# VH-VL binders against q9hc84r5073to5261, part 9

Target 1, 189 residues: q9hc84r5073to5261
Amino acid sequence: CICSMWGGSHYSTFDGTSYTFRGNCTYVLMREIHARFGNLSLYLDNHYCTASATAAAARCPRALSIHYKSMDIVLTVTMVHGKEEGLILFDQIPVSSGFSKNGVLVSVLGTTTMRVDIPALGVSVTFNGQVFQARLPYSLFHNNTEGQCGTCTNNQRDDCLQRDGTTAASCKDMAKTWLVPDSRKDGCW

## First folded at step 1 (VH-VL)

Design r05 (framework fv_roledumab)
Fold by ESMFold2-Fast, scan of step 1:
Structure r05 (fold): chain C 189 residues (1-189), chain A 121 residues (1-121), chain B 107 residues (1-107)
Amino acid sequence: as target 1 above (189 residues)
Amino acid sequence: QVQLVESGGGVVQPGRSLRLSCTASGFTFSDYGMHWVRQAPAKGLEWVATISYDGSYKQYADSVKGRFTFSRDNSQDTLYLQLNSLRPEDTAVYYCARPLYDFWSGSFDYWGQGTMVTVSS
Amino acid sequence: AIRMTQSPSSFSASTGDRVTITCRASQGISNYVAWYQQKSGKAPKFLIYAASTLQSGVPSRFSGSGSGTDFTLTINSLQSEDFATYYCQQYYSFPLTFGQGTRVEIT
């Protein structure tokens, strides 16, 4: 199963449903329904690059987070000497390309494309601040995913599964239900 | 039926410039990142560069950084590669290639026929 | 950069033979390997991705296997149209890199 986001607002779910959604809070991209494989979870903070409400500013997601076996890996981009560079935080500590711990490997392709692999699960996640892609084996994750990436079931009809367990007719309507409440951010509760 | 058609190749002297084009049909071009791959005569394949679906992300092989420039026009379903400061070692057939899913995939399910760039005196 | 080394560089075989081409990565790349077939004067043709997943329309005599650093492409019953150069490619990290190619000459 493969889920992708590009242009800051365009999504393709695990079963190939396309939709457009703009949010400025943190949302669940994917999580396990039943905690079978380390309670794997993916989050995307779709915060604007600036405080501006313009369409151009809306295209800049800030961070992608991965939770696995009580580890937190954050992928984001930062400015170093006037150039964008990937920044990977492993349990809130910056790490370099090639770092690995407890079965999780991180790498940086070029200067901005960050990658996380969990080889035991066949899982790979990439993010460059603008585009992400998550790859999960159907054989391990079928019928056990929910979030903005939809269900890994090979059936587009259940892709728009909402937080309350019902299926929306539009995945755009489904996407907003995967908001992660955060009292530290106005409007995200 | 997916088609990629390259054009713009030719024979040029070292230090000159050339612009390659790749026109796409048979799929939603604006949903895909794209790549250029080249092959020198009687040699293997070498990845040259990639561009995301909207042109916001670009990456180049070290051998061409600073000399080659990517762009795309989604309204025309066309990809452009500007070749500047050409060197004899840039002599190759240049292929436009589509990744299986998006720019990150890097496995190429469709290739164009290629356009020959020859840099010689 | 991840170096991809193919062996053999060239191979002579008869129709009906089982042919195995090996590809070794200089570091672990999981299953992020694709295989291509290229005939003289033509663009490469996509055969396999994710080390073992056959592209739709590719004959079942082709198969791929491997993970980590060692990968193989097998042609179980070589046909005359299989005379070509075969390339492995990693798409685990940038820059994307290809093996040097294996020429299969049918005798």
Scores: ipSAE 0.007, ipTM 0.470, lowest interface PAE 12.2, mean pLDDT 83

Design r06 (framework fv_roledumab)
Fold by ESMFold2-Fast, scan of step 1:
Structure r06 (fold): chain C 189 residues (1-189), chain A 119 residues (1-119), chain B 107 residues (1-107)
Amino acid sequence: as target 1 above (189 residues)
Amino acid sequence: QVQLVESGGGVVQPGRSLRLSCTASGFTFSSYGMHWVRQAPAKGLEWVATISYDGSNKQYADSVKGRFTFSRDNSQDTLYLQLNSLRPEDTAVYYCARDTYSSGWLDYWGQGTMVTVSS
Amino acid sequence: AIRMTQSPSSFSASTGDRVTITCRASQGISSYVAWYQQKSGKAPKFLIYAASTLQSGVPSRFSGSGSGTDFTLTINSLQSEDFATYYCQQYYDYPYTFGQGTRVEIT
């Protein structure tokens, strides 16, 4: 099951459903329905790319967060001496490419492409400040995912599963229900 | 220095095929959605197709759907547009363009490559 | 498909003039409009997105406004380099569509 987001607003669910959603808050990309594998959860923090804050303005991913067991990993891009560089925070501490702890491996390709692997689960997540991709084995995660990435069921009919357990008419309508409540700020829906 | 360079245009007879290429430089090509836009002689702009950053999602204008195929090779920073079953009304300059934030507006365009379909 | 209609199709202007080009969508598209400039024999150049947000590097004499179905591009104090054809584009829904263009010619 592969889920991706690009251009700040375009999503492809684990079962291949494509939709466009322009959010400016933090949303649940994926979480386990039943906590079987460390309560694995992925979150994407979105904002406006420029000072223009209108509905038609571009959205950009600010940070990707991964929760696994008791660990929190944050992937973001920062400016270092005038250059964009990936920054990986492992439990709020910056770490370098090649770091590993408790079955979680971190690496950086080039200067901005960050990757997090959980080999025991066959899970791989990448983020470079513009595009996101998560790869999860169907054999372990089937029938146990929810969020903006949809259900990993090999059936697109249930991809638009909302937070309340109902299926929306469109995945754009589903996506907004995965708002992280505590992420709300002025202008954040 | 963002640059897009199209190639592969030419003169062909109706029913024939052409393969257009667009080579990108000066930006992280694999992070951007891309578009093809065409312009017939002395006419306006017409959107043709879009492709996502990894090539997994594509959209086509109804006039070309089923005849044109969009693809990309991120290892070579190159886009391809396969034009099949060409018709006289496909005669146009074909532009490759970068989608600024994959949001639908096109911030950098190539110089264009001319496709002429005539008997 | 959403139709974009520009007016006028062409007109003559002089340097220093204030020029206004209008673009009307066949349905409500909020502010999902971009504007482009195209000079003869050249590729289009991006000017504005989200109806009114000017792209970095574009002269401040260019401005855009509008929402819903009616949009305008204004060039305050036209310069010699501004004689060109201008296109509006909606990116609200696929297929993306352009207006037919407005040609600004020297008098």
Scores: ipSAE 0.040, ipTM 0.654, lowest interface PAE 7.1, mean pLDDT 87

Design r07 (framework fv_roledumab)
Fold by ESMFold2-Fast, scan of step 1:
Structure r07 (fold): chain C 189 residues (1-189), chain A 123 residues (1-123), chain B 107 residues (1-107)
Amino acid sequence: as target 1 above (189 residues)
Amino acid sequence: QVQLVESGGGVVQPGRSLRLSCTASGFTFSTYGMHWVRQAPAKGLEWVATIWYDGSEKQYADSVKGRFTFSRDNSQDTLYLQLNSLRPEDTAVYYCARVEYYYGSGSLPFDYWGQGTMVTVSS
Amino acid sequence: AIRMTQSPSSFSASTGDRVTITCRASQDISSYVAWYQQKSGKAPKFLIYAASTLQSGVPSRFSGSGSGTDFTLTINSLQSEDFATYYCQQYNSYPLTFGQGTRVEIT
């Protein structure tokens, strides 16, 4: 199952349903329904502000967060001397390409394309600040995903599964329901 | 090769309307945001409007809000700018421009511009 | 709205000169600044983004620097094709705003 987003707002779910959604807060991209494989979860934060990125007038970048077992990996792109560079935070600590811990490997291609692999699960996630792709084996994750990436069931009928367990007529309407409540900010939709 | 071609400009009296078009080729139009920028004779550049890739979000300069309407037809690879209630101060060359797709950047710069179409509003 | 102010508004230079153009933002815009070149009678051409990153195909004699509120465009060893008007633009937030332009003329 492959879920991707490109053009800043264009999504393709695990079962191949396409939709467009422009969110301005933090949303659940994918999480396990039943915690089988470390409660794997992916989040997209559309305005990620760190304590160090403190200028009040500056825009906060996007960040993709991965929760696996008790580990948190954050992927974001920062501006360093006018150039975009990938930044990977592993449990809040910056790490370099080639870092690995507890079965999780991180790497960077070029300066901005970040990749996280969990080889034991056949999982890989890539993010470069605006485009992401998450790859999950159908054999392990079928019938056990929910979020903006939809269900990994090989059936598009249930792709627009909302947080409350109902199915929306459009996945754009479904995407709104995956808002992370504590991420609400001024102008959050 | 990326190309943007504007058309629809002309000479009109104050209070009249014009519709400008911009035809795109050489890239996947439906995945890019687009802008209109204008330039009055012997003056600098002024941003007019932005439209998101799917037409769901639009932004307008305060000077044109309520008078100009931005739209797009992704099946035809075409942008439209409807200019209503034209004023002499709207006289300018109007350019369409593409938003470059950047990694991690929110509001992006204009990487490709059309040649422009002249709108003259005179009494 | 974020105001972008360029200096100088115009100046004369000769081929081979080092040319510096300054752009100031009315508030902190991090590095979200682009630079454009416009030759007489032509559409603007994209030169630089993220304050200092050259667009592919732009000659290495062009460079940009700065962060926060103060930004600079430098042309090292001016060529005959570089006589033009240069504009800075912030893309930190809407409305998008340009500087008033700096005209580089032949002396």
Scores: ipSAE 0.006, ipTM 0.454, lowest interface PAE 14.0, mean pLDDT 82

Design r08 (framework fv_roledumab)
Fold by ESMFold2-Fast, scan of step 1:
Structure r08 (fold): chain C 189 residues (1-189), chain A 120 residues (1-120), chain B 107 residues (1-107)
Amino acid sequence: as target 1 above (189 residues)
Amino acid sequence: QVQLVESGGGVVQPGRSLRLSCTASGFTFSSYAMHWVRQAPAKGLEWVATISYDGSNKQYADSVKGRFTFSRDNSQDTLYLQLNSLRPEDTAVYYCAKDIVATWGYFDYWGQGTMVTVSS
Amino acid sequence: AIRMTQSPSSFSASTGDRVTITCRASQGISSYVAWYQQKSGKAPKFLIYAASTLQSGVPSRFSGSGSGTDFTLTINSLQSEDFATYYCQQYYSYPRTFGQGTRVEIT
């Protein structure tokens, strides 16, 4: 199952349903319904301000967060020597391309394309600050995902599963329900 | 636009407790890691504690581990630092500071600080 | 713990001077160093991250350089508002550690 986002707002769910959603807060991209494989979870954080001294309601760069077992990996883009470069934080510690720990491998292609692999699960996630792709094996994750990436069931009819357990008429309406509750206070949608 | 306002400091005797608070505005509080940094009179900066954006991960300086407890309330945009078993060497201005990322890095905005004085 | 050592601890300078402050890490930290300015009685102000990247709104007379273990903050043509204490900080590993500070005083 492959979930992707590109062009800042275009999504394709694990079962291939396409939709457009522009959010300004933190959203659950994917999480396990039942914790079977380290309670794997993916979040998209839309407010990662690298430089905000003069920001007047301006958008900040994005960050993609991965939780697996007790590990937290954050992928974002920062300015290094005047150029954009990927920054990978592994349990809050910056790490370089080629780092690995507890079955999780990280790498950077070029300067901004970050990749996280969990080979034992056949899982890979890539992010460059604007585009992401998450690949999960159907054999391990079928019937056990929820979030903006939808269900991994090979059936598009259940892709628009909302946080409350109902299915929305459109996945755009579903996407808003995966807002992280503590982010709602800022009046985001 | 970004503001951090600390409160709760004061003068206490050794062995007593204080609770510091920091209220945040001007940014999406729940998306950023937050920190406490202290500075003893006429001394340099010392990192005290870090809390991740969702409160699930915390780090403490060895000098305060077991005595200080860091927490956050994302619904109220507020940080708390519970100071227990205070010692004279804990005397310092305590700053809350905003991380640049959802987990912990470095500090792009600082509050004005609140003074904690531990004296007998 | 990574120890950050600044040099010098203090010095006197005049407006218009070029000022250089050095920061050394006890181990390799790539470019994961930030710089802060603190004026008397005030909170620190964020200046530079990733060794050389200026925070938006920081005057261009400030610049940073270095990688590995040796880092430098330079102020080209010192202004009256630049008299302050400057701190480097590593964010490579926990615990986060600061240099002891360099105080820039008026001559």
Scores: ipSAE 0.000, ipTM 0.456, lowest interface PAE 14.8, mean pLDDT 83

Design r09 (framework fv_roledumab)
Fold by ESMFold2-Fast, scan of step 1:
Structure r09 (fold): chain C 189 residues (1-189), chain A 121 residues (1-121), chain B 107 residues (1-107)
Amino acid sequence: as target 1 above (189 residues)
Amino acid sequence: QVQLVESGGGVVQPGRSLRLSCTASGFTFSSYGMHWVRQAPAKGLEWVATISYDGSNKQYADSVKGRFTFSRDNSQDTLYLQLNSLRPEDTAVYYCARDYEWELPYAFDIWGQGTMVTVSS
Amino acid sequence: AIRMTQSPSSFSASTGDRVTITCRASQGIRSYVAWYQQKSGKAPKFLIYAASTLQSGVPSRFSGSGSGTDFTLTINSLQSEDFATYYCQQYYSTPLTFGQGTRVEIT
């Protein structure tokens, strides 16, 4: 099962349903329904502000967060000498390309394309601040995913599964229900 | 037949080195993460180290970190554990073990017969 | 590191008995527990993963249950080949850790 986002707003779910959603907050891209494989969860924060960027909202980039077992990995971009570079935070600590811990491998291709692999699960996530792709084996994750990436079931009929367990007529309407509340961000919808 | 066979154990004095090997057969070795698990005489199981399917990621128990080195040769279907600066506390049967399917990490479905390492004067 | 504690340390039983072994984790590990059987002089044998899923070929008299911090392995109608030491293992996080073992002895 492959889920991707490109052009800032275009999504393709794990079962291949395409939709367009323009959110401005943090959303669940994917999470396990039943916590079988380390409670694997993916989040997209459309306005990730660090201490260095808080004075100028226009400089807050996107961030992709991965939760796996007891680990949190954040993939984002930062400005270094006037150019964008990938920044990977592993349990809130910056790490370099080639870092690995507890079966999680991180790497940077070029200066901005970040990759996280969990080889034992066949999981691979890539992000460059604008485009992401998440790859999950159907054999492990079938019938156990929910979020903006939809269900990994090989059945598009259930792809627009909302947070409340109902199916929306359009995945655009489904996508907004995966909002993560954040008291520091007003206007999240 | 899926099989793992360890070798290289023996009796050595403290401070010496040994190299353990584990030869795999009957499965696609290069697709699986592998582990070393040890068991001291009349004691329980203790995880020692893990290595990813391609050898790019290695993790060690704190008790052996800096002294043991884990490696694999996928062309030979063989796993290696280099034991340096051995201590009496390292006396144990050493098992190599396979991850239960590469997609289900850290449970061990196939174990070797073990090889005994004895560190004594 | 996550500590795994088994109880009892040993259990005296007869064929036909029901044996229950408990394993407790020092923190929540969801269902990431495996169980192994080890007979004297032999390598461990894989029995159960995901707390309750029997490995193919394991007799149905074995069952596992639990979630979070408390887990159990049950052997219904104990057979002569079941006298062994049993280990639980968490695979929620590295370092991987095992319980200290429970020895099931013939009475």
Scores: ipSAE 0.000, ipTM 0.446, lowest interface PAE 17.6, mean pLDDT 84

Design r10 (framework fv_roledumab)
Fold by ESMFold2-Fast, scan of step 1:
Structure r10 (fold): chain C 189 residues (1-189), chain A 125 residues (1-125), chain B 107 residues (1-107)
Amino acid sequence: as target 1 above (189 residues)
Amino acid sequence: QVQLVESGGGVVQPGRSLRLSCTASGFTFSSYAMHWVRQAPAKGLEWVATIWYDGSNKQYADSVKGRFTFSRDNSQDTLYLQLNSLRPEDTAVYYCARETYYYDSSGWSDAFDIWGQGTMVTVSS
Amino acid sequence: AIRMTQSPSSFSASTGDRVTITCRASQGISSYVAWYQQKSGKAPKFLIYAASTLQSGVPSRFSGSGSGTDFTLTINSLQSEDFATYYCQQYYSYPLTFGQGTRVEIT
């Protein structure tokens, strides 16, 4: 299952439904419905103001976060968009391309495209602020995903699944419901 | 040299059909979302339809939904717009346009950076 | 749908004049505005994206500014080839919408 975003606002769900959404908050891109593989979760933060870099903190750039629990250790990997260089935080600590810990590998392609791999799950995520791609094996994640990336079911009819369990007529309307309430920022919607 | 060339326009009576084509050259057609934009005589621009780079998603303006069908053939670098149940208010020059997709320090743009020359569709009773 | 309103609808100008065209969105669209130039009988030409970034090859006399709901296109010293109709366009959300156009005419 592949979920992508390009042009900063154009999305393709795991089952290939496309839509446009320009949110200013933090949204759930994908999370497991049932915690089978470390309760894997992906978040897109459109106003990340707590980046360690001074320029990032001043401008609130975009960030994509991965939350994953491995052997009772909760891991958070955050890829922060920087215009000149990408920044990867592993549990809030900056790491360099080639770093790996607890089954999670990070790298930077060129200077701005960040990549995170979880080989045991066949999961790979890339991000550069305007483009992301999340790759998840259908065999492990089918019927167990929800979020802006939709359901991984090979059926587009259920792709616009909202947070309340109902299906929207438009995935753009569905995308709004995946806002993360507890981390809402000032001026966010 | 990046180019889009439209064809298939003409004069037709209300209720009839036409098929417009747009042939792309000079770029990797399969990597870009494409659009149709129309302009009625002496009027402004109106977005008509979008088709994603692989054809998996299509969007239509409410005014043409259910009557127009957008498709693409990436092996031929060609875009199609099937116009059915044409109405006098569909009279316009139809342009195909490429959606901008590039990264730089100023950010991304998904506006229309390349336009064809247009093909005229006249629906008259 | 997001409505884009341009002001003025038309006006007369002379070569050498500084021309300002305004575009207003019915809701906040950040900086996701493009500007196009259309000469009579021709396809539109892409001028500006992200409200203020000039497309490569566009003369430096053109500039754009604005964010949120209010945007402007400025032509610093009008040349004879600049007499045309100008359109703003939002690409914040679908359906994509254009302003009604501003015609810049001689006299």
Scores: ipSAE 0.006, ipTM 0.484, lowest interface PAE 14.4, mean pLDDT 83

Design r11 (framework fv_roledumab)
Fold by ESMFold2-Fast, scan of step 1:
Structure r11 (fold): chain C 189 residues (1-189), chain A 120 residues (1-120), chain B 107 residues (1-107)
Amino acid sequence: as target 1 above (189 residues)
Amino acid sequence: QVQLVESGGGVVQPGRSLRLSCTASGFTFSSYWMHWVRQAPAKGLEWVATISYDGSNKQYADSVKGRFTFSRDNSQDTLYLQLNSLRPEDTAVYYCARGYGDYLWYFDLWGQGTMVTVSS
Amino acid sequence: AIRMTQSPSSFSASTGDRVTITCRASQGISSYVAWYQQKSGKAPKFLIYAASTLQSGVPSRFSGSGSGTDFTLTINSLQSEDFATYYCQQYDSYPLTFGQGTRVEIT
């Protein structure tokens, strides 16, 4: 199963349904319905602001968060001497390409394309600040995913599953129900 | 039909420039990462450059960095590779290729290639 | 840069043979290997990704295996259209690198 996001608003679900959604908050891309494989979860924060006052003239970057077992990995992009560079935070601590801990491997291709692998699960996630792609084996995750990436069931009829368990008429309408409440981002939609 | 077609190759002297083009058809070009891969006569494949779906991220092989510039025009479904300060070792068939899958860095669709010859 | 070394550089075989091509990475690359077939005068054709996943439309006689540093492409029961040069490619780390190629020739 492969889920992708590009252009900041275009999504392709695990079963191949395409839709466009423009959100300004943090949303669940994917999470396990039943915690079978470390309660794997993926979140996309559309405005991850950690910059100085000078960043007021620029848009805040996106960040992709991965939760696996008790670990949290954040992938984002930052400016280093005028150049874009990937920044990987492993349990809130910056790490370099090649770092690994508890079966999770991180790497950077070039300067901005970040990758997280969980080899035991056949899971890989890539992010460069603008394009997201996650691969999950159908054999392990089928019938056990929910979020903006839809269900991994090989059936597009159930792809637009909302947080309340109902199916929306469009995946665009489904996507906004996966909002993650964050007290620092009041009025999100 | 899904295809990529390169053009712009030719014979040039060392130090000169060429602009290669690659026209895509039959798929949503703006959704894909694209690449250039070259092959010198009787040699193997060498990755040259990568460009993201919107052109915001570009990567180059060290051998061409600072001399080659990759760009794309999504409104025309076209890629461009500007080759400057050409050297004899740049002589090769240049392929444009579509990135696919998890890492967008393996190539599921290739053009037929265009020949660049750098000689005096 | 990760160096990809293929062996043998050329291989003579007959139709019906089982052909094995190996590819070795200079450092661990998990399963991030793709394989391509190139016929004389033609562009490369995509065969396999993630070391062992066959691209749709590629005949089942092709298979890939391996992880870490050692990878293998196998053609079970070689056919006349399979005589070509084969390349492995790693996509673990920048810069992307290919093996030198293995030419499969008619005996």
Scores: ipSAE 0.005, ipTM 0.449, lowest interface PAE 15.6, mean pLDDT 84

Design r12 (framework fv_roledumab)
Fold by ESMFold2-Fast, scan of step 1:
Structure r12 (fold): chain C 189 residues (1-189), chain A 118 residues (1-118), chain B 107 residues (1-107)
Amino acid sequence: as target 1 above (189 residues)
Amino acid sequence: QVQLVESGGGVVQPGRSLRLSCTASGFTFSYYGMHWVRQAPAKGLEWVATISYDGSNKQYADSVKGRFTFSRDNSQDTLYLQLNSLRPEDTAVYYCAKDWYEGYFQHWGQGTMVTVSS
Amino acid sequence: AIRMTQSPSSFSASTGDRVTITCRASQDISSYVAWYQQKSGKAPKFLIYAASTLQSGVPSRFSGSGSGTDFTLTINSLQSEDFATYYCQQYYSYPFTFGQGTRVEIT
């Protein structure tokens, strides 16, 4: 199952449903319904601010966060010498391309394209600040995903599954329900 | 590694004030919101307050609204909690805590004791 | 505010026992529950988030389960270092709330 986002607001779910959503907060992209594989979870923060960044810029960058077996990996972009570069935080510490720990591997292609692999699960996630793609094996994750990426069931009828367990008429309406409380931001809890 | 160190606790009379501090290290402090959680002697845990990454948004438990004020200094990686109009029921160990950002507390300081007695 | 109710309030147990602690939310909170262990005189230690995901370094004898309103923390084959007070916490919405705690004591 493949879920992607491009153009900052266009989503394609694991079962291939397309929709547009323009959120300002942090949302669950995908999480396991039943915690079978380290409770793998993906989050998209649409406005990842720092105090220093907001003083200089009109808008904060996006960040993609991965939780797996209590590890957290944050993928974002930052400005270095006036140039945009990928930044990977592994358990809140910056790491370089080629870092690996507890079966999780990180790499950077070029300047901004970040990739996280979990080979034991056949999982890979890529992000460059504007476009992401998450690839999960159907054989492991079928019938066990929820979030903005929808269900991995090979059936588009259940793609717009909301946080309360009901199915919305449109996935745009579903996407709003996956809001995550975010202590970093004003108004996102 | 993530470390949080609280200080500023003490023994005070009702109606007095105290300022608690929490010094953070081992992570990018300016990226994360921070929390205070307290525990009265022989009682359970109670969430007290949350502050956003830049200090612009603050949430307080109803029991402390209007009396407690908190702030942060991102240049010093330090969090402050000003306790005003203290009451005997504010007696507790005060913990500084960090989440990832979902509101579960992955990292805790050792705590600082505030005793309000006459 | 969402109320979290833990049961039992205390549990007398011996090493090797299986201990089960229950936490009930006053409304549906999906899986937004964390569990903490607190030993006498010490700060709480984070054990579990999202109802069932173990923090790295927490022994596999600990497990969490549940969704919606009913959640369980289980300790299989209790060890001497597991005698402590355990707390559940919801992080579904502000204000964040904890259960009142369950004390696991030596018989």
Scores: ipSAE 0.007, ipTM 0.559, lowest interface PAE 10.0, mean pLDDT 85

